Miniprotein binders against q9h3h3. Designs and how they scored, part 177

Target 1, 235 residues: q9h3h3
Amino acid sequence: EDGFTAEHLAAEAMAADMDPWLVFDARTTPATELDAWLAKYPPSQVTRYGDPGSPNSEPVGWIAVYGQGYSPNSGDVQGLQAAWEALQTSGRPITPGTLRQLAITHHVLSGKWLMHLAPGFKLDHAWAGIARAVVEGQLQVAKVSPRAKEGGRQVICVYTDDFTDRLGVLEADSAIRAAGIKCLLTYKPDVYTYLGIYRANRWHLCPTLYESRFQLGGSARGSRVLDRANNVELT

## First folded at step 15 (miniprotein)

Design pF7
Fold by ESMFold2-Fast, scan of step 15:
Structure pF7 (fold): chain B 235 residues (1-235), chain A 86 residues (1-86)
Amino acid sequence: as target 1 above (235 residues)
Amino acid sequence: STEELIERVEELVEEILELLFEARFLAREGAPLEEIEELIRRAEELLREAEELAKRAGVPPKQIEFIREWVERLLRRVRRAIERAK
């Protein structure tokens, strides 16, 4: 197999963002229509590039649900890119702290909890749970990738508005767990995505800030969250 | 000099972040209000210092405003945590 490089992952993300999205927007659509929408567009059946045998004949980049209070703020991505180029040429160390500072300075603060699931009932069930939590106001916004190929895993992204707000990140994790999700979750700030920081990055940085594992019976929390940057469990 | 000023701003921003995380943790644990308010006071002091240094370093006004808005947003969440703990 070829494997994914940072360049391939960035190209895939760009293409998906540019292609049409299937959106349930709770700001303009009654919550009572959600179940019918979920039944019409199960992620395991929606194809990335369209197929007469699927719910879509045309390409779909993402399937998304916007909460009633959702207010998108992408920040100054152009300014972020320019500052990133300046930082790389400056000779200064490239660290998680330096990237956090660039993100704050340019207001590129959003981040996301990620879960990867194989196409099938579990994926569709997990997505339905997340979508309901968004529409009910426990989460702000979420999206799930369409099916690109047979057997390939799909990703559910649950966004928070500020990755530097640790408590907000943990509150989102709790809401995901309350929705019945038990799989491994990893948290990545969007600034890392915009700057092409993935598993195999030139600066050898860990591409995730937090990791969440489901826990049975020890706590009302529902999960153990690890700070991946310093490998310290958050209590 | 400009590079040194920017590094100092980054250090101040990191210190602000740590103070506000500590304040929110203490607020959730029901710690004495005096301890939480002292952390908030220190964070506000460092923010004023960071803004002045960023201005002197030639950081665009828009970016300085983003830093201020970011800190003010975190402060609002700390104050909300204090109210919920009551």
Scores: ipSAE 0.012, ipTM 0.523, lowest interface PAE 8.6, mean pLDDT 83

Design pF8
Fold by ESMFold2-Fast, scan of step 15:
Structure pF8 (fold): chain B 235 residues (1-235), chain A 86 residues (1-86)
Amino acid sequence: as target 1 above (235 residues)
Amino acid sequence: STEELFERVEELVEEILELLFEARKLAREGAPLEEIEELIRRAEELLREAEELAKRAGVPPKLIEFIREWVERLLRRVREAIERAK
């Protein structure tokens, strides 16, 4: 019955990116205003296309928090896409390594930790924790999807500057865990998103580089992080 | 200057990770304990060097602490692999 093709996922992502965003920008807004903003726009209640009964009457694509030091850099996406077309027409194999090299060459390095949660109190609490970590400087940028008209899970995205910087990726995971998040996390480089490579793709590539699972410890609280591309445990 | 020092710290951390990944692989395969312990010893030496360089480079104390905790968690995984192989 339900199913998403790469085409449908790309169309949904494009529509969300193009619609208005609700943004708390710590570069221009005092941190003292965050709690009121979070109370006004809980993601479980903000609707994707607007509703008289929700906090928004107009469409909202994303709810985002920008850290004080946030400086966006998407790299050369056009150059990346041109190089990807050239790679596809060449006899060269399409592997995680070749995609990594294209991303480095064109400086398309950002990536994100993803968590999927059902609409409700736990989603709102998780988002509040992440938003505070961003405003306090432990994370750089995060966004959460609004509630879909037909329900379903919502996604929180926590961005890092460079998916090839393993320490930076792991530091973000630690900050997410310190914020009280206990659910499964997956990490995806934005290069895969820009090239339209999703879960099901003709090259059989896994767009998820890392997985993080919360570890209940008697003596220590932490997470298990797996490098899925190399099948290596990092923690 | 500080940028070059930070790059060197990153290189040392990458070397530490490779040594510990190899140590854990060898532990899972039941390799001689002496070989695994040598990799651990080398990794611990590099961690001390990386921490000192990071302090000189002005790396935030929280990031230095994170690197230490990360390496110590990986060391624990190597020790666990050794015990399971026994």
Scores: ipSAE 0.000, ipTM 0.160, lowest interface PAE 17.8, mean pLDDT 80

Design pF9
Fold by OpenDDE base, second read of step 16:
Structure pF9 (fold): chain B 235 residues (1-235), chain A 86 residues (1-86)
Amino acid sequence: as target 1 above (235 residues)
Amino acid sequence: STEELWERIEELVEEILELLFEARKLAREGAPLEEIEELIRRAEELLREAEELAKRAGVPPKQIEFIREWVERLLRRVREAIERAK
């Protein structure tokens, strides 16, 4: 999977954050309307630029679902970026521990489970399962990328409030698995995205902290979660 | 090496992002147009460099086009922010 796909995905993610979103907000919209909304805006049909014949006539950056407990907290991203620039200028060694400390100091603690799926029924079904889990309160917030003109895989992002809370990260994995998702999951803190730390970066930092693989008949969680930094299985 | 070229392309894309985010911030804050235009110009120069490196690295044309389109969208948003601040 070409390194370009990770930067492309991060760059596209940041660009998509600037375009209009299709949002189902469970705080303001009855849960009974979710199925109609999912039918109206299947992610395999929603196009990035509002192509003719798509459910959307205008550009869409993301399709998102907000849970009842969702509270947007981005922390001090500007302070984080300034501290990161100062750190780079200092010539001090940069480690995963350094980034964790920067994230904590600036309260930029959000992270996400990522899954990549080809456009089609499997993607739409996966998204529907995740959206239900969010509306039911098992997950806080999720988003999916719209269909690109060139095709390619779409990404579903399932967020957690704190990437340093290992239990919360594992609970989200369990909820994703309970929603019927069987594909590979990778967990990435948002701090890595805000600082432009992608795959194969000059600091040799791995932006993926955790990997989840589906396991049949295994633990109650239905997955094996690997800590990538320590190369240790957590489950 | 091809790997070194990819690494450099990644660095350039990161720098472009930083410049455009700063440009957008400055536009929202009502900074002088000249300062914002300098950041935009620099971002466009880095984009050209990234595209040249991508061609040398054998990156598929579609991926190069995607990066360009993405940067162009961000540039459009910066310009929209400038127009809203006038």
Scores: ipSAE 0.000, ipTM 0.232, lowest interface PAE 10.9, mean pLDDT 82
Fold by ESMFold2-Fast, scan of step 15:
Structure pF9 (fold): chain B 235 residues (1-235), chain A 86 residues (1-86)
Amino acid sequence: as target 1 above (235 residues)
Amino acid sequence: STEELWERIEELVEEILELLFEARKLAREGAPLEEIEELIRRAEELLREAEELAKRAGVPPKQIEFIREWVERLLRRVREAIERAK
């Protein structure tokens, strides 16, 4: 059975966010340095807690690439958490619309396309493609998890600044596909992550808003994007 | 009641999103400016209503500013789409 809880997953996310990050920051680093940085820190070899045989001897929470125009704004997460507690004790239904309103009033608008890949060449190649798209300005920011001690899949997160901007979310999907990514993608707003909305949550919410599946079409490569909340195809 | 104010605010937020999504889609397709501007005007009216209801619901000024900034950013994206379609 499923041994993971929302609390356990939230604790893991918090620990990773608080541990040191390996960052390529295109705001302060020349784009010409990216290939060397990617070769030095392939995500399939960077270990979560450090290892003499890996590129890192100390713990690494995330490996990240910041675009030239990246301007971080996490919003009012403290206010969001207080409002969430109040909402859970209120008579108001907890729906995607309710969480969207809560996110807007606390400016917690960012979201991310997620892809899960096994450690190895395909992961490293996918990350390199995403990192180049970020540095070239087609995407804003991305990060990838390091390799866990027990193994398992790693996750690449490609962020957009506003999950309520449906067209912006779809534009990011297109840029990911243009970078050569063919695996399944799912989109999750950061408000869901902060509030611990994962699989099997108490409110029976779908933990992701969109799903993107790669397909070959005639002369153009594209994707089928499904709105999971409304069960409607967008592309 | 305060809960009824929040329900109305949520409804207004969803209507604003639908109007701005339609406006941006039409802008990308090069639709007549008059049609796009009408959707923008309606979204701006709903924003003013949402701000007033939020104030009545006791929402802090900072959060009301976040609602306004959210709409203003989406409006900028509609305007950018209009310019690119020219």
Scores: ipSAE 0.631, ipTM 0.872, lowest interface PAE 1.5, mean pLDDT 86

Design pG1
Fold by ESMFold2-Fast, scan of step 15:
Structure pG1 (fold): chain B 235 residues (1-235), chain A 87 residues (1-87)
Amino acid sequence: as target 1 above (235 residues)
Amino acid sequence: DTREELIERVEELVEEILELLFEARKLARKGVDPEEIEKLIEEAEKLLREALELARKAGLPEKQIEFIREWVERLLRRVREAVEKAS
């Protein structure tokens, strides 16, 4: 994405996670408040570092919606990092399977469907659809990046709690499509994000596990989900 | 067995458990006979017990062994929930 290195992408992700978030938390906030919150904080207008002319004057790392059943568990990220360092020096092949095993043994299981959209109406509309699906219980958690100072596309992340639960990942894809989303989606486990697996990584791993494409066939509608590592269609 | 061989075997068993539970949940969604699904669950539980013993023998930290157990148990609950929704 625009020539950033893995180190730069990891540093930016860390900074965003550490900065304040704008959160609609359905566990403690009535669902009736959502539409007003979405109108107040459209992602195309919320700025990363604050701007007197935007909805925020202070930095915002992420804009997020938590579902009623959201129970965060990031696992043992510290243990994962130590095990990763050991794996890199061990000479063992670094494969999707080996990373999956590290994720399971450290309970770092969450993952996300990613969609990248230019700032504007289509982004705000897509985010509103996703946010409503989260509050209504069809999706668990989602977040969207604020508008960067330098511009460029923004990302919507729709989380699932266990990337090894392939059917759960596919169910999330279906819910995203039911919310009216038609753009390309890719699925990335958080273990890849924590370990800095991005495009052009040292291990030549696909940076995402799955790809979902919306399709129309006559009057029929659906999505095709591809397992990127094995080049096999799952749907 | 070397520590490396034990760890490799644990990893193989974990992958087998994952495939069994995927198949069980797929069958549950289709409303297949609960007896057939229970056989897959029983096999997964048997492989889990073997994996946890080998993990202890390999000297994996207890925290990691517990994460493997919790992971399988959560996926088993999802299979059982799918069976209930199908009925």
Scores: ipSAE 0.706, ipTM 0.901, lowest interface PAE 1.2, mean pLDDT 87
Fold by OpenDDE base, second read of step 16:
Structure pG1 (fold): chain B 235 residues (1-235), chain A 87 residues (1-87)
Amino acid sequence: as target 1 above (235 residues)
Amino acid sequence: DTREELIERVEELVEEILELLFEARKLARKGVDPEEIEKLIEEAEKLLREALELARKAGLPEKQIEFIREWVERLLRRVREAVEKAS
């Protein structure tokens, strides 16, 4: 996947954030309604632009589920961006440690596990498992991209509050695996997205901090998690 | 410029466009003067033209070029809609 595909995905993600979302909010909606909502809006059938015959008549940016403990906190994204511009102008070396410090300073600490799946039953089933885990309180919030007109893979994003909290990141991986997800997972802090740091960026920064691979009969977590920055297995 | 250098410049321009549009949207929501927001939109449109030209020079597939165009144009429309609603 070339750098352009990663930028395309990030750009699409930002554009999608500006479109209406289909949201199941467990704080205001009974958990008993989740199955009906999932049946009404299967991600493989919800179209990005509200195509004729789709469950949605209007454009949809994301399909999302909010857990009971979900509290949106984006931190100081504007201050982060200003500090990033100043850092670039300074000519100082930019490292993953630099970005981590910027994120902490501006309280932009959210991150997400990402999985890419082809449209179809497997995607809808994966999403249903994640949505249940969110409503049951094992996960805080998740979203899935709607079906694109050109097809291609859809992405499920499962968020954690703090990418610097290694235990919280690993707990989310365990919950995703417990929901029956077996595909490759990659973890990306949102700070990299806000700063336009994608794959093959000019600073040679890897936006993926962790990789999770499913393992049969392995640890209680059902996965092997690799720290990409240090090339160390955590599990 | 090499193909790789041209692609990097396209990436930089797309990032700058996104920053401008995010700022424009933020200002629109705050009820800032529509004329100031329109200046940001005009700058974003200028950068888009440059990005598309560089993308063509880099030999990017037309499908990718058209994707960038359509995506930025959708964002621009939404910023304008936000200005209209605030107004």
Scores: ipSAE 0.000, ipTM 0.216, lowest interface PAE 11.2, mean pLDDT 84

Design pG10
Fold by ESMFold2-Fast, scan of step 15:
Structure pG10 (fold): chain B 235 residues (1-235), chain A 85 residues (1-85)
Amino acid sequence: as target 1 above (235 residues)
Amino acid sequence: SPEEIIEEIEELVEKALELMFEARKLFREGVDPEKAKELLEEVLKLLEEAIRLAEKLGNEEILKLAEFIIEWAERLLRRLEELLK
C-alpha cells in the first residue's frame, strides 16, 4: 500500500525501456513477414530475463510493432521532471489540469490504451490482432510486455501521439475494437508514467484518463468510452 | 528515529533513480559511455547505503526495491563494459 510501490513500478518501467526490445518494424520489413515473427515471439512465452527453454535466452524489455508512418517523439522529459520537482516544492495543487499543462509545455503528449491479460492463448491472439492493425496502418505503434519472472498479467500498450486530442484517442479505441479486442481498456498519458502516477498515488489522482468497455451487440461503435475524471460518457 | 531514516532512504532512492534516468538518456544516444558508467557506479553506492538503512529498519519493501535497482544497474554496467572492450 504505502511505501515504495510507485518508485518500484517506475524503476521496472525504466529497466524494461532500457533492456533490448524485440521489434517488428514495418518501416523496413515487409508486412508478409509479420505472421512468422508473431509465431516466433508469442508474448506468453517470451520471458523478461531470458530462459533457455523460451524464445529468448537474453533479457527482453518489450515486444513491439512499429507502423510504416511511426515517428517517435518523446518530448522534453528532462524538462518535465525539473518542472515537476518545482511544482511539488511550490506547494501549488497537484491536479489533472496542472499535469496536463506540464505535459503540453514540455511536449510530452503521447499516451496509450492499456489492456491487461493473463499469459496464454488469449493474450497471444489479442497481440496478433493489434500487431496486424499496426502493420495495416490502422494503429501507429504498439508493444506488449514479456512474461514476468514471478508471473502475473501482461500488458498490451497501443499508443497515440497526443492524449489531449480526444478524437485521436477515440479513433484508436475504435481501431482496437475493430481488431477483435473485447476486454477492458484504460487510457494513460505517458506524462503520468514518467511522473510515477499509479493507482495508489498520494495526490489521489485517477491513474488513467479514459476507460473503454466493449458493448455486446447492437452498437455501430463497438465500445462505451468514459472520461473517468468527470464521469462523462464520450461514446 | 525510524521516520528520519525512512526520509533518508527516500532521498537516496530518488537520487539513484534520477541518475538511472540520466544514464538511460546516454545509453539511448550512444554518447559518453564512460560518464554512463560513472553514473551507474554512483547509483550502486547510493543503494548500498539505502540497503544498510533498510536492513536496520527491517523493511522488506525498501530492500526489494534497492536490490532491483542494483541488479538493473549491474546489468547495464556489464553491457557498457562490453561496449568499452
Scores: ipSAE 0.344, ipTM 0.749, lowest interface PAE 2.6, mean pLDDT 84

Design pG11
Fold by ESMFold2-Fast, scan of step 15:
Structure pG11 (fold): chain B 235 residues (1-235), chain A 84 residues (1-84)
Amino acid sequence: as target 1 above (235 residues)
Amino acid sequence: SPEEIIEEIEELVEKALELLFEARKLFREGDLETAIKAGELSIEAAKKAIELAQKAGSEELMKQALFIAEWAVRLAKRLYEETK
């Protein structure tokens, strides 16, 4: 069932990528229009498949905000997939370091801070804060999942351009905290998503690199960040 | 041999998946013409894998190929909507 769960998560991710996205693109849309757009498309009310009575009549895979400087660079995903298959066939150990090197070689460097929140006002408020930070230039790009038909938590993804740039990852965490976010955050490199590294992976890899916990009154950054792979506190 | 047939199916499944990810990447980057071509090649590779997997009785590889084909068709429909 663990294998089926991982396959199911990969299938859902693929479907979301292929369905239409609702996008506020700050490269072409004035920042003054953001508040109206957020009011029109609160993520707690936007449904995955376009249910009657929701703001959307058609399926929505993701709700996204692109910053003014956003320049997408997925790297060489095809080369990454070929190298991944060669690595698996070679019998060499599959470790975080090996995956990191594969990602660097193929320029698949993006990653994201993840937060999971129940549908409702707290999710919509958190998303609005993140979206404003993106449009104001403190963050580069973010997306949030629509409400699933079966319910459950929704996810906000806040992207950084290079997961190997630890300082940049920590700077994004600080910007998220400055936007008023206090929930648990975890950081996942996109290479893990492309290669299907989820909780039930057969290589027993930790599916996230970092964990951020909000600290009341105890941190200059407002949070403590842990390197989950090495079990080392960074702050 | 059965092993050679399985290897051929695995290669086609891998090729179809790589082309699907490439098509998705190109679509996100706005290269719609190349994305369409990559998507079409993904569908072709997946169809060949399905046919061979059915003949070989490999349910697991057939499921993988069907999954890729379904997502490639879904992407192609989205690409069509963007180009009309």
Scores: ipSAE 0.005, ipTM 0.309, lowest interface PAE 10.8, mean pLDDT 80

Design pG12
Fold by ESMFold2-Fast, scan of step 15:
Structure pG12 (fold): chain B 235 residues (1-235), chain A 84 residues (1-84)
Amino acid sequence: as target 1 above (235 residues)
Amino acid sequence: SPEEIIEEIEELVEKALELLFEARLLFREGDLETAIKAGELSIEAAKKAIELAQKAGSEELMKQAEFIAEWAERLAKRLYEETK
């Protein structure tokens, strides 16, 4: 009944993955074509379900850019799921540390920086900056949601290979900041997605491992990153 | 007890939804084998929730489980098409 129920969110997310994606794949497409592609498909104008007069007449699930060296590695998800079922059956506590250990054991290590922005020039500018960083090799892969029917914020996801590699996570943050992004960033490991750790999860775990806040002029980094699991500042 | 039955149904609904999210992500990543398994488990959990909700007389939980089953079935059909 609520307009934002878990069921509605699940259905929307599933449809997005099943619907066609608009992809700029730097592995097969010359980098010189990126600017024209970005101009043709600005995220604020690409509609989720298609619309006469928008850049797309057909539904689009995601708009994505793959880097030249992009090679997806999901790890041993089957082994992760089996171990997860065993853990739940064992009655042992489910904690961030336990989930981290399962992820390491099964090599399910990827994660992503998330940013939520309202439709408009700021979103399109942020996406263009991220896309260029991906094509130039400073980031590996990224995607952005199309515009929903009623509006609301859109999300940009920037992926990294290993959420346990703090330097890699921080390097991605630096590249995002260098691209001109100044909004709040949150980092979520994909293992949390595979195991159903969302904001309203039954284990009451925080789904965010890191947060990045832009800092004007004071820091050479341009941002302050907090490890949410340990509540420690990373500098 | 009635409370224990409702709790079991709610856990099955939650499990079905989580597995649907996992299958969706795996499908997009191209891990069709694991996506199929996650989708099938989602359908199984949803069907068990439907059966228990019918016996318990919980129309709301039955409708939630039916909704999840419908989407999981749609994803499963897409996955089977992609594997051939």
Scores: ipSAE 0.000, ipTM 0.205, lowest interface PAE 12.3, mean pLDDT 80

Design pG13
Fold by ESMFold2-Fast, scan of step 15:
Structure pG13 (fold): chain B 235 residues (1-235), chain A 80 residues (1-80)
Amino acid sequence: as target 1 above (235 residues)
Amino acid sequence: SPEDLIEKVEKLVEEALELLFEARKKGDEELFEEAVKKLEEAYELAEKSGNEELLRQIEFILEWAERLFERIREELKKRS
């Protein structure tokens, strides 16, 4: 069960990454065009494989917004994959610490806050808020999945440059909350995605590092952030 | 065993990085000094690992962490 589900999710993620992306790139497009772009491509209506009744006739893997200062750095993913195969044959325990070590060694440092929402107005409204925060410079980059043919929840991913920079991860959480987002958020390092660490993986690792729940507090909207692996509250 | 030493180094580096980020957040030089001590202990233990392939990985991590520590030390100096 665990192997089959994890392999299926990894295959779907790879296909989405390889298919065309629909991108609002604030590095080359005026911010004034964002609202029209969001109206044209609401994620609840953009279909994964294209549909005459949707805004897209061709497959779309992801809908993304790049901030003005965004500079992608994926690190050495090929070296990461080779080291992962070596680690699996080494007999060493596969733990969050060993995966973190692998990620740092190969400079695969990016990570993301995830929110899962049903298709509809609430998803589109949440995505619009995140997209505006990216274009305004409070967040660096974000993407949202298109609607699957069979339905189900869609995911918004908000990226940070370095999952080992806890302050940067928490600052992104704060910016998401400031954008009006109140749903559950979980944080996943991209190394886990590249190595196929999903729900019910064969190593029984928690697929996310942090969980954020909305809580009103202090002089600003706050959240409680939990280290999921150790069940320790960080805020 | 060499694997046990590497696990200890990994844990020390992880603890040092957590203290480093808390020191940066709070502007707390005492937490920074605790982080430095853990990183120094990690350097000492790494030399005893005996596994050449894993030692290369540890050397890269320690070099990266040292650069990050240096950057944050400069940031903390600006606050004081």
Scores: ipSAE 0.000, ipTM 0.105, lowest interface PAE 21.8, mean pLDDT 77

Design pG14
Fold by ESMFold2-Fast, scan of step 15:
Order: sequence, then C-alpha cells, then structure tokens
Structure pG14 (fold): chain B 235 residues (1-235), chain A 80 residues (1-80)
Amino acid sequence: as target 1 above (235 residues)
Amino acid sequence: SPEDLIEKVEKLVEEALELLFEARLKGDEELFEEAVKKLEEAYELAEKSGNEELLRLIEFILEWAERLFERIREELKKRS
C-alpha cells in the first residue's frame, strides 16, 4: 500500500524542486519581517497541492529561508551525470570514494542535514528556530517540506556548501543544536540525490555520511556526531 | 513478456522525467509534449503488465506534468 519505488521518490523530489517555493530571502527582506512570515506559513499548515483551508490555494514545493550571504552553486550536475553513466558501464568499482571523487571533479559539493518530524507544533517550532538561525547568520540556507496529502512526516533540510569540509558540516550541526533542535539528524551530500542513490541501492552504498544525536551530558555543542562512511566519532 | 513490459515502462518513465526536467529549465513546450506522449505510452504498457505501483507513479507524474505545463504556458503568455 505504501508502494514507493526509487523512481517514484525521484519524481516527487523533482516535482517539489520545480513547483513554486515560499521563500523568505534575507538578502532582500528585513529580518524584522521573519516572525510575521513564519506565522503566515507554518509548515504543518501549508499544503503540498493547495487547499482553500490552508495558507496556500496553489501548490507549494518547498518553504525556504535564504541567509544574507547565500550564493547558490550546484556545480556541473550534467557533467556529473555523464561521468556517472560512464562509470557504471566501465566496470570500475563504485564506492563512497569514487563518488566523492566524481563530486569533487564536477564541483557538486553541497549537502544537507536532514530532520524528519510529524506535522504539528514541534515541527513548526523547530522550523522557526532554524529559520531564525539562517536569518541571524549562523546557517546559510534551509527549507522544509509542506504537508503531504497522506499526512506523513515532513523534512527540514539545512544546507552546507561543501560536504568534504568536515569543519563546516560540524559547525552547521552546532548551530542546529544551539537553535534548540534535539531530534536525530542525518547528513546527505547532494551528489547522492542527483545520481538517484537512496537507502536501498544496488551498490549497497549508505547515502548518509554523518549522523548527529543530541547529547544530554556536558558536551559544549550538545551533540555526538558520527562519520558513517568511516565509522569514526567526530565529537 | 511481463518483465519485458515492465522494463519498457521504466525506460519510458526515465526518458519522460529527463524531458520534463529539460522542458522546465528551457521553457520548451515541445519537450513537454514529447514527455507526455512517453508517459501515455508507459501508462498503456503498465496497464497491460498489471503493475499497480507503476500505474500510480505514472498517474502522479502525469498530474504533475500537466500543472507544470500550464505554469510554463502562463509564463510564455505573459512574455508574449
């Protein structure tokens, strides 16, 4: 009854990226307007395909906040995809290292911390905290999915510009924790998304590079971060 | 034969998604029409295969493509 294939997930992701976005852009909008914008568009109430009873009557793919210094750079995605096709036909081993090298070669370096929350107050509160951190300059950019027809969990994505920059990835985690977020976080490079590599892939690759768990104890950052690719504790 | 149908459907869906991506980036109405034709062929083959999951996938993509197409058409109308 769930019935999602990798193709279905890819189609839904592409549709969301290409449908209209609700954006608070701190590059052009005063920070003082953020609270009103968050109140107008709580993610638990914004519907994916529009509803007269929701804040939107038209489809919304994502709700996003852009920081003052945000400068998008997706790299050479077309070159990446062509090289991936060549790699698959070459017989060369497909490993995390091979994908990392492809990403570096084509400058497809962005990645994101992901958190999944059920629709409701906790989601809206978490998103407000993340949005404020973006507008205040602790994070660069973030987006949250609208509410789907099925009412499943929604996702908050917090982006960093370079998944190979461990310090940058850890600094983003720290900022997320400082915003009051306590749920499990997982980090996925966009290269895996562009190549259609999900959890159940034929190469048995884990698309999650880092995992962050909230720490109850005396950590200055409030979390433990694990490098899943190398099985190494980072903090 | 059923496996042949499923493989053909998956190929058509993949090609249609690539065309929709390009159509959106370029604002090209002909690429949308080509994508829809591939999706319609995929739907007919999926029906013959009895694969309900593929039918739902194609229905989703067709509905999304129709909305995207109308948006592109409205944008082109504004520019004209």
Scores: ipSAE 0.007, ipTM 0.426, lowest interface PAE 9.4, mean pLDDT 82

